# VHH binders against Octanoyl-[GcvH]:protein N-octanoyltransferase (lipL), part 27

Target 1, 288 residues: Octanoyl-[GcvH]:protein N-octanoyltransferase (lipL), of Kyrpidia tusciae (d5wvb5)
Amino acid sequence: MKQVEWDDTLWSRWPTWRLVVEEQPGTIEEKIARDQAMGRRVAAGGPPTFRLWVNDPCLVVSRRDIVQGLRRGGDPPREVDGLPIRVRSSGGTAVPHGPGVLQFSLVVPRMDRVGMEEVYRTLCRPVEAVLGQRGWRAEFGRVAGSFCDGAHNLVVNGRKIAGTSQSWKGGLAVPGSRNRGYILAHGTLWVRVDPEQAADWLNDFYEQTIGERPIRARASTSLHLLPGGEGVDVRQVIAETANVLESAMGPQVKLERVRALTDEEISWGREGASETDPRRVAYGVDRP
Below, E stands for the ipSAE of ESMFold2; O stands for the ipSAE of OpenDDE; V2 stands for 0.75 times the mean of E and O plus 0.25 times the DockQ between their complexes.

## First folded at step 19 (VHH; framework vhh_nb_b201)

Design u13 (from m4 with T97I; at its last look DockQ between E and O 0.58; V2 from the best seeds 0.53)
Fold by OpenDDE, look of step 19:
Structure u13 (fold): chain B 288 residues (1-288), chain A 119 residues (1-119)
Amino acid sequence: as target 1 above (288 residues)
Amino acid sequence: QVQLQESGGGLVQAGGSLRLSCAASGFTFSDYDMGWYRQAPGKEREFVAYIYSGGSTRYADSVKGRFTISRDNAKNTVYLQMNSLKPEDTAVYYCAIEWETEKVYFDYWGQGTQVTVSS
């Protein structure tokens, strides 16, 4: 594969990067919390990390989503239509997880010279490249009615195919700081998702929390629905994404590919799993 | 640049009281929600209390009835009055500001102040 240079990314900012193509099993909560676990490691001096992972079926919502519901006087829901609801640390709104959705996460140290736009670009370049290799040009753009809509959706032919968000935690990651922080960027790529089903789940959640059904199924698409995307699966896309990353790093950046987070990170993920409970967000403690 | 500086922590006996302060700068204080978090050794950071820009408050269940969050916008300061302290309240307490822009959740907190409650 031809080496590529992404000058508008953060890849050259650090000499060593980690690529986690996650094969470690875990609960939906653990897998969500592992992003923050990576954050802890990076904040502590670990290498910036790119993570490719897949979660079991669930609706992953933001803190904002929970707070909005609470403001209306309702308790945070833990499930909708039998689908578990869990909370991520990044911004935006609800996104569906499942076997047909590629999760891609990026963690870098929180530094003063790192910009939000650079982080989004760094997060999405590999996925853009993969889509490009498949004959589709993806661009950033808003899509009205799409889930977790924002300026940094990946859009193909006017439909959202990937959503993105970030969380900036703690302070600057500088030596001596007691509050070393990190930047977490998260994306979801729909590989084999039924937009109608996804919209229904999302709308059910929003109807329950804020009394609206804002999601339009047609606002989003999935890779398997694109011409030439028939038969695609998440495993293939993961492999392609990993290959693109390895190709792009070239001699300038060392990219260490691993199959799992460290035992310590996995442990932190387990510890942090409870933080994904909407009730924890709402009330600060676990509620029965 | 956002700056948060906590103070008022210390060692107290169970049943005692402390008042934490957080001096804020680098943003329009009155426009933002302020919060307190705490982190005990080996545990994750947990929510303690929020005071919204409108003045309403929210508390973790574990501190309801014992802790009171307040703010003085003229002084750019948020406070946490902690009464009836328990050993399980022992932690580093952090003042925090949270906001979201462009689907970026910003969570900034100070360096923290140690609170130790002895039995």
Scores: ipSAE 0.551, ipTM 0.866, lowest interface PAE 0.5, mean pLDDT 91
Fold by ESMFold2, look of step 19:
Structure u13 (fold): chain B 288 residues (1-288), chain A 119 residues (1-119)
Amino acid sequence: as target 1 above (288 residues)
Amino acid sequence: QVQLQESGGGLVQAGGSLRLSCAASGFTFSDYDMGWYRQAPGKEREFVAYIYSGGSTRYADSVKGRFTISRDNAKNTVYLQMNSLKPEDTAVYYCAIEWETEKVYFDYWGQGTQVTVSS
């Protein structure tokens, strides 16, 4: 069955959503910072936004990953095995980026009545629906030893396929303001990833930061490794996800599908790119 | 419904002192770490001081020995005692709380209080 429930998500909360199928060029760090740029626009009254995007090869880690490494007294690593390391604003742990990895981001206004669970459902439901159309049933769950493990990862047949995290950023709260900031939720779906290679990259990072190699390659999988998935590519999944959203949103909810963020958002992404540097996160200034 | 309200800013002569307060509500204050940040016109926000729930503190190099962060858990209040103020300390000062649970990062920022240090 391909019909999924949308009633326990935020998709019907607003009459208009922006769907960004990103084609804009940018550096690795600019593309990461665009999630916060979207958040800034939503906090200022722009429409809630869902972004489908792909980055160039890198490892993206959380602030927690950097802070935990500082307890060992060394500088944060900037690279593992030729992959740059960049820091995202959301929580969780390290994930890979690259041409075989789909990034999907959700930004909504920050509201008092909204919980973490509802946000994760909203973020993941489009991907769940696409996987369901392909005959794969995804569920939330933990898989010990997987990348970015937690209760709200997507799991297929006992193996993690996507990691998720959130960032709840408060704007300047003044009396009478309804714009209390934004909620960003972000997912990383493995479409064409070698789990052994990814585990090596992630473990090399954790060995340098916390002295451990916690990632088990067999705890995760990739869509191309699932039965029937050998021909899947990330462009197909993006197109299918956009189509599923358009089909699922009835006349009461309009999706404005675009290929590009606004010029202002692009500018804010360039402004924020330095915040992704591990040394700047650790020390508050750029350090080589 | 987290609320942070800064107070205690104002105009002060160089060499003077100010005490900033941040009244907090809507969460279990004693469980969380708290911080002060500042932003001068045309500059990026910068870290000033941080106090962990266990009482340990951390300071930016530019304010060490001049500023003291403290907390009173009974009053749900964080303080920033600012001594030996310099014109370069002029900024809007923000109280902030940051934490992560279940892979969700949270922050809340107060409205800020202006500190102006005259030469």
Scores: ipSAE 0.480, ipTM 0.747, lowest interface PAE 1.4, mean pLDDT 85
ESMFold2 (binder alone), look of step 19: mean pLDDT 83; pTM 0.839

Design u14 (from q3 with A96V T97V E102D; at its last look DockQ between E and O 0.50; V2 from the best seeds 0.56)
Fold by OpenDDE, look of step 19:
Structure u14 (fold): chain B 288 residues (1-288), chain A 119 residues (1-119)
Amino acid sequence: as target 1 above (288 residues)
Amino acid sequence: QVQLQESGGGLVQAGGSLRLSCAASGFTFSDYDMHWYRQAPGKEREFVATIYSGGSTRYADSVKGRFTISRDNAKNTVYLQMNSLKPEDTAVYYCVVEWETDKVYFDYWGQGTQVTVSS
């Protein structure tokens, strides 16, 4: 593979990185919570980590999504159209998970010299590269009517193909800090997603919570809908993404590729699984 | 820029009381929920209490009935009245406000104030 260098990324900020190409099974809740588990490790001194993973079908919403619904006097929904609803720690709004969606996460120590833009760029460069290798140029941009819209969508031919968000937790991860923290960045790439189905799920959620149907199916696309992508699957994209990362980072930094998070992180994921319950987010522990 | 400054911590005997304060600036205080968290040595940080912008409150089960969170919007200050303190309440207490911009979720934390409860 051709050597890749990303000068606008954070890859050179730390000498050692971890790449998790996740093969460890888990519930939808555990898998979501594992991002935060990675954060805990990184905050404690673990290496910055890329995580490639896939979740079972669910609608993953932000805490803000739940709070907004509550402000209207409604209870937080746990499912929509039979699809379970769970809460992630990052910002933004609702995103669909499923076998056709590649989840890609990045965790780095929270440092004052690390900026939001750099984090987004670092998160997305591998995916951009993979798309590029397939003949498509992806760029950051807003797409009105798209799910979890923001300035840092990956956009191909005017349609959103990936969404991104971040969560900055705790304080600076420096010696002597009482509250070492981390930056979590999360992205979703639509590999084999039906935009109409996704839009319906999302709109049903928004209608139920805030009385709106803001999502437009046409605002988003999926890799399998692009020319040359008809036969693509998530496994292929994961492999390509991992290869791109190794190619780009391997010569300059130590990149440890693993097939699973540590046992401790997995355990933390299990512990954190309950935090993904919209009801818990809204009302606290042990409340229906 | 958001700033949070905790005060009021100290050493107290079991059964005693403390009142923590958090002075906030850099945002429209009255519009935001305010939170208290704590972290004991060797333990993970844990939720203590929340007071929402509307005035309602939420508490961790471990502090219910003993702690009271309140706010004074005119002073941009949130308080934590801690009664019937126990040794297990020993921790650094942090005032926290949530913030989101560009789909980045932030939790702004103060520097914390040490609370030590002796047996």
Scores: ipSAE 0.668, ipTM 0.902, lowest interface PAE 0.4, mean pLDDT 92
Fold by ESMFold2, look of step 20:
Structure u14 (fold): chain B 288 residues (1-288), chain A 119 residues (1-119)
Amino acid sequence: as target 1 above (288 residues)
Amino acid sequence: QVQLQESGGGLVQAGGSLRLSCAASGFTFSDYDMHWYRQAPGKEREFVATIYSGGSTRYADSVKGRFTISRDNAKNTVYLQMNSLKPEDTAVYYCVVEWETDKVYFDYWGQGTQVTVSS
């Protein structure tokens, strides 16, 4: 059962899209910074881009997570339970990265006529379609106690399977841009994750920063724990998502599938990698 | 609509002082942190100062001790007092506000005001 409702998304808004099924090597911080590098290219006139990628194990937190800890008077942690901590530019709260977690990113030009809900639908529709092909019905929703909770998480059977967030950057904030900037939307899908282990990591972070353990393990699940999902892996989901997008795009929308970002984007990712350091975020650009 | 309008830039001799203002509208000013950034010719943008909604401040090392950020919530205005100006402070200065709703982060930038510090 395929959802044939792509008309409430931005997929037909532009005649050309880039689909990145990422195979490029990089450090955890470089891979995180590539989302901003894609944004810089789109803001400079490059095509809107959808990126499917996987990071090495780490915990990715928001700038707000860091600031909250600073107000309590402690240095931000650099690691939790052996996982390095890195900061992303988008909103929300902490999420895990790792081999069982699919990252999916969308970048489009920042425009006055585009709303945050259209962007969330655009980001998530390919994943919703893949889950639907496997018989899993995903919908937007909140699940109290889940990681990165909000109205636009993906929920299956009352439990969260993906967290989402966005970052709207103005053109004046983007080096080299002549456009109004970019919109980045990002999702973290749990394909093969132990929810108890993930809750422990997330709660250990929040205990060290705000003195709380807000994450309930049973608020979230993973695709491999759903009925019929025991054999699923992240590479299969990536391939299926790419196929769904290629199948769904009509002749008026060219989807250029690539394995790599441009050399310039890779270079910009290396340049921006240090900005993911919690101590640099906490103490400004002048002090790590 | 969110609007940020900087003023107070101009030409000043090294060692002089200048006060920038940023008038804000379209949001509840007192609830949000306000920032100054600058961009010199041929260089990337850099952070200058932050004033948090609670009134505490943060500065880049390059300006600490010379610049003071302040706010007047009754006038919806943030200020940057710049003393002991150096030619290296020559830049366009931008007022910035950021916020988040439903995990969507936004930033808004003013048009900028030129500060030129001569010999």
Scores: ipSAE 0.518, ipTM 0.766, lowest interface PAE 1.5, mean pLDDT 86
ESMFold2, look of step 19: ipSAE 0.489; ipTM 0.770
ESMFold2 (binder alone), look of step 19: mean pLDDT 89; pTM 0.894
ESMFold2 (binder alone), look of step 20: mean pLDDT 89; pTM 0.896
OpenDDE, look of step 20: ipSAE 0.629; ipTM 0.884

## First folded at step 20 (VHH; framework vhh_nb_b201)

Design x12 (from u14 with V97I; at its last look DockQ between E and O 0.52; V2 from the best seeds 0.51)
Fold by ESMFold2, look of step 20:
Structure x12 (fold): chain B 288 residues (1-288), chain A 119 residues (1-119)
Amino acid sequence: as target 1 above (288 residues)
Amino acid sequence: QVQLQESGGGLVQAGGSLRLSCAASGFTFSDYDMHWYRQAPGKEREFVATIYSGGSTRYADSVKGRFTISRDNAKNTVYLQMNSLKPEDTAVYYCVIEWETDKVYFDYWGQGTQVTVSS
C-alpha cells in the first residue's frame, strides 16, 4: 500500500506540537520572517511547530546567492521580471513563491540528538503522505538542473516537485531562548507552477548574479502536471496535509491546530522583515 | 566541536579605545565569515561588524568609522578595534560564526565579553 511510516521522524519526539494553517495576512517579507519568529517561540519553550502557508509572488534566494553576485561587481538585484527578490535564513538556492506554491515549514528545538536527515524526514512526511493518497510516489533525490537541488528534495517519476533546506540557529542568537536554539526546515512544493516560466525567472536571476542559466525546466514538475492532477490547487493540498497530519498523530501526541501565529510572532515577523532585503544582506545596513 | 571565546573587554572612559579578541577552534577558520554582535542592557542583540573569509568587511551604521574588524588566520582569531568609545557602546560583545553546507545553514555564538564605557 501507499502508506508512509512515521516512526523514523521526530513527530513522536515531543508530546505537544502546533500545526499552523496560516490565514494571517502580511507582506511578502513578513511572511518569510514568520519562520524565524516561530523559531524564536520554540527556542523560548514553545511547542515544535509545523506551518502551512502561501506567499505572494516573489523569488526567495539564499545569502550565498546574493554574495556571489557581489563578487561580479554589481548591485544585488531587488527584482526580476516584476518579481521582488527576498533573502531567506536557510541554505540552498533560489525558489519561487506564489499562489501556486505551497510553503511548509518545521521548527523544532536545536539539540544534540536531532540530525539533519531526521529533520528532513519529519518536514516531508506529511507531504509524502498527501501525495501518496493521490497515487503519487514521492522519494528523496537529486535532479540535476532542478531548482534548489539536493539529496532531500522530493521527486516524482524522476522530476523534482519540492525543494527543501534548513537553518540551525544557536541559542544566544535567539532572544528569550530557553534551550540551544532552534532548527528550521522548510520546503517549497510546486502545486500549480509552469516549469518553463519558473525556470525563466530563476535563470534570469542567476544570469544577473553569476552570469549563468543553470536551471532546466524539464528537471522539475508541478502537481497539476502529474497524471490525475489537473484540478489540484494549493488550498486543497493544505487541507489534505493538515488532515493527514491530524490523523497520523497518536493519542500520546497532542496536535494543536490553529489558523494564525501568536500576536507576538506576528510582531516579531514585522520586526525581522527588513532582514530579507537583498540590499541589507549585501551592504550590511542594520538598525539597533 | 566549534568553540568561540571572546576576551579584551573591560571598563574604559568615553573617548577611549579597546581591542576585543575572539579565539576560534574546531573548524577551518580561514574558510568562514566571522561576526561581532552586541547586547546592551534592556535592548535586543544587534549586529556590529562582519569580516568575510575573503577579507572584505561590513559595519553597522552606529559604529562605522570608529570600529575596525580584522582577522589573523594564522592564530584563528578575529579582532574588533573599538575607538572613540561612547557610553552607548556599553554592551556584552559576542563573536559569531555562520556557514552553509549542502543547503543547511548553521551559526554558533561565543559566551561574550563585557564592555563598559563610562562618561
Scores: ipSAE 0.461, ipTM 0.760, lowest interface PAE 1.6, mean pLDDT 86
Fold by OpenDDE, look of step 20:
Structure x12 (fold): chain B 288 residues (1-288), chain A 119 residues (1-119)
Amino acid sequence: as target 1 above (288 residues)
Amino acid sequence: QVQLQESGGGLVQAGGSLRLSCAASGFTFSDYDMHWYRQAPGKEREFVATIYSGGSTRYADSVKGRFTISRDNAKNTVYLQMNSLKPEDTAVYYCVIEWETDKVYFDYWGQGTQVTVSS
């Protein structure tokens, strides 16, 4: 196994970490909301957490995505082509979820000396390592026309293979604080995704909201489309990512691997599920 | 640094009115959307109203027709005029700013002001 460099990550900042390789079932809304649940746990003093998970087919959009449509006077769509649309708390733009997409989330306490760049690095290092072990070098970079484009895409051979975003919530997580906060970072890795289909869904959403079709299928790729990746599935990549984390972090920090969030976190996820409804951004309540 | 300070809350009888204010500092106020949220004890945070930087507004269905959000950019203040108040409007009301940079979403919440509507 290739050694992972972690001196530029946040791994050494806390002595105890949690790795959730999620096997707990849930609705698309619950699974999205579980990231915020982890945030609540971490803000309350829980260990920083890395989460590997998979969602059912849906488009996950940002509040920004919804607001842009609202500025044009339209109602927020709840689906495109039968695909549910739900809202996440992090920044960026729309990303497709599904059985061929690995979701990887990171939550750490909001601390004064934690920077945005370090969070992105910490989030992506395991995935970079997995891609590297498979013979592909992934680097940060922008890819025009790609979904959720930004400086911290993972790019392989000029094509985006993973997107990333963050959300900073609450105040500093220091003793005595009445508003302890957290940093949530989220990434999506395309393992078995049809870029054409994904582009169509995303463009349908953007056409409905802002009257544009900005996504280019060729801007992104999927692991199964890379040489040597033809037979890859998300389960394999999850296992590889978990192994990378354990091998890299295990000797340095206490890493607890679990198969599910706590019952309390699951409950919080259920409570927060309603916040993923794009209509709440517009109307504050669920609408028929 | 970003600062938001809510005021104007208090006790009012059903059918009464209150006007909340939020004084903002530490950023170019006119460039940002401003939001009001509220949270009642034991309940989830609830969207109330937004006034965008361009001046357009949006309201939760539960307050539409009763509440009015406005802003005075010269005073760096956002307001929430609350009319025809109901007991179910009882909550802590928060002024909120949000922004995004490099796909990082940030929000900042004021300390909140308590609104209590008695039957």
Scores: ipSAE 0.553, ipTM 0.854, lowest interface PAE 0.5, mean pLDDT 91
ESMFold2 (binder alone), look of step 20: mean pLDDT 87; pTM 0.880

Design x13 (from u14 with T101V; at its last look DockQ between E and O 0.43; V2 from the best seeds 0.55)
Fold by OpenDDE, look of step 20:
Structure x13 (fold): chain B 288 residues (1-288), chain A 119 residues (1-119)
Amino acid sequence: as target 1 above (288 residues)
Amino acid sequence: QVQLQESGGGLVQAGGSLRLSCAASGFTFSDYDMHWYRQAPGKEREFVATIYSGGSTRYADSVKGRFTISRDNAKNTVYLQMNSLKPEDTAVYYCVVEWEVDKVYFDYWGQGTQVTVSS
């Protein structure tokens, strides 16, 4: 197994970590909201957590995506082409979820010496290692026309294969703080995604909200489209990612692997599920 | 550093009016959307109103026709005029600003101001 670069990550900043290889069922809303639930847990003193999960088919958009449409006077769409649209708390723009997309989330306490760049590095190192083990070098870079484009895309052979974003909530997670906060980082890796279909969905959303079709299918790729990636599925990639994390972190920190969040976190996810409704951004309440 | 300070809250009878203010500092006020949220005890946070940097506004259905959000960029202040107040409007009201840098989302909240509407 390829050794994961350790020095530029946050792995050593905390002695205990949690790895959630999620097997707990849930609605698309609950699964999205579980990231914030993990944030709440970490802010309260829980161990920093890495989460591997998969969602049912949907478009997951940022608040920014919704607000852009609202500025134009339109109502926020709740679905496109029959695909549900839900809102996440992190930055960036729209990303497709589905059985062929690996979601990987990281939550750490908000600390004054934790930087944005380190969080992105920590988030992506395991996925980079997995891609490397399969013979592909992934690097950070912008890809014009790609979904949720930014400086911290994972790029393979000039095409985006993973997108990333963050959200910073609350204050410093230090003793005595009355507003303990957390940093949430989220990534999405295309394992078995049709770039053409994904582009169509995304462009339909953007056409409806801002009157544009900015996504280019060729800007992105999927692991199953890479040489040697034929036949790959998300389950395999999850297992590989978990193994990388255990191999890299296990010798240095206490890493607890679990198959589900705690019952309390699951409950918080259920409570937060309503926040994923794009209509709440517009109207403050659920609308029929 | 970003600072938001709400004021203008208090006790008012049903049907009465209040005007909330939020003084902002630590960022270029005119460039950002400003929001009001509220939270009643035991209830979830609720969106109230937004005034965009361009001046357009949006309101929660529950406050449409009664509340008016406005801003004075020269004073770095956002306002919430609340008319025809109802007991169900009782909550802590928060001024909020948000922005994004390199796909990192940030939001900042004031300390809030208590609004109590008596029957």
Scores: ipSAE 0.681, ipTM 0.906, lowest interface PAE 0.4, mean pLDDT 92
Fold by ESMFold2, look of step 20:
Structure x13 (fold): chain B 288 residues (1-288), chain A 119 residues (1-119)
Amino acid sequence: as target 1 above (288 residues)
Amino acid sequence: QVQLQESGGGLVQAGGSLRLSCAASGFTFSDYDMHWYRQAPGKEREFVATIYSGGSTRYADSVKGRFTISRDNAKNTVYLQMNSLKPEDTAVYYCVVEWEVDKVYFDYWGQGTQVTVSS
């Protein structure tokens, strides 16, 4: 039984969308930077884009995470327990990447009549629908002690299964300008993650940066730990998400499903990969 | 709506000075950090200076000692005093404000003002 409505999302706002079911190889940092590469294309007039992807193991943190560590007098860590640390452009706090963790990204043009709640709903509705088809009702909510906590976590039975964040990048404000900027929203869904291990990684990072261990393993869960979820894997969830979108969009929205970003976007991702380095964020590109 | 309007750019000889202004509206100016960035033709945007809401400042190494950022909260205006200008300072200069609400990062950029420093 599915009872999913799309009218409070942005999916019908544009007549054409690109759905990327990513199969392209790349380094950890290149894959992270592809979200900004998609943003660059959308800001230049490309269609709004939804990307389903998986990274190799790492921790991804915000620029605020790095700055807070600097304020306490320490260098930003490059790794924790052998996991590389990389920086994303969106807000929020640390999240894990890796096998078993689905990354889902949304890029739309930045415009004044778009609100952050609509963007979160747009980002999450495809995943919510897939979880609903499997009998799991996900809702937005805050879960104290969870990774990347905020009001727009996806929560099942009081435990977080996905964290979300956004980055609203401005364009030039001149008469007649076509440089609209972009909105990037990003979610991290735990499909096959050990919550105890993830809490250790995240807490080791925060202990080194702010001297705290704020993450409680029981605040989060993973799809494979839900009733009926034992065999779930990321490829299945990706396929189901793509199918749900194709079914839901109907004739009014053209959904261009591809398995690869353009060559230009891949090149921009390589170009931007160095911006994910914590030491470059701390010392090479000044921020407040 | 947030609006940022730069002014004060122009053509100047190496060693000269310019003062850039950025008039801001659409937000509580005194609560937010203000930034200057620049972009030379064919190059990436780069950080120039920050003035925090509390008044402290930070500068890129390439401009430290030559540029001074300041603000006038009564006029909702941030300034960049640029002294000892070099040809390498030639760029479009942008006024920027940033903030974060509920894990959502925002930035807003002005249209920019051209600074050209001749040999």
Scores: ipSAE 0.493, ipTM 0.752, lowest interface PAE 1.8, mean pLDDT 86
ESMFold2 (binder alone), look of step 20: mean pLDDT 91; pTM 0.918

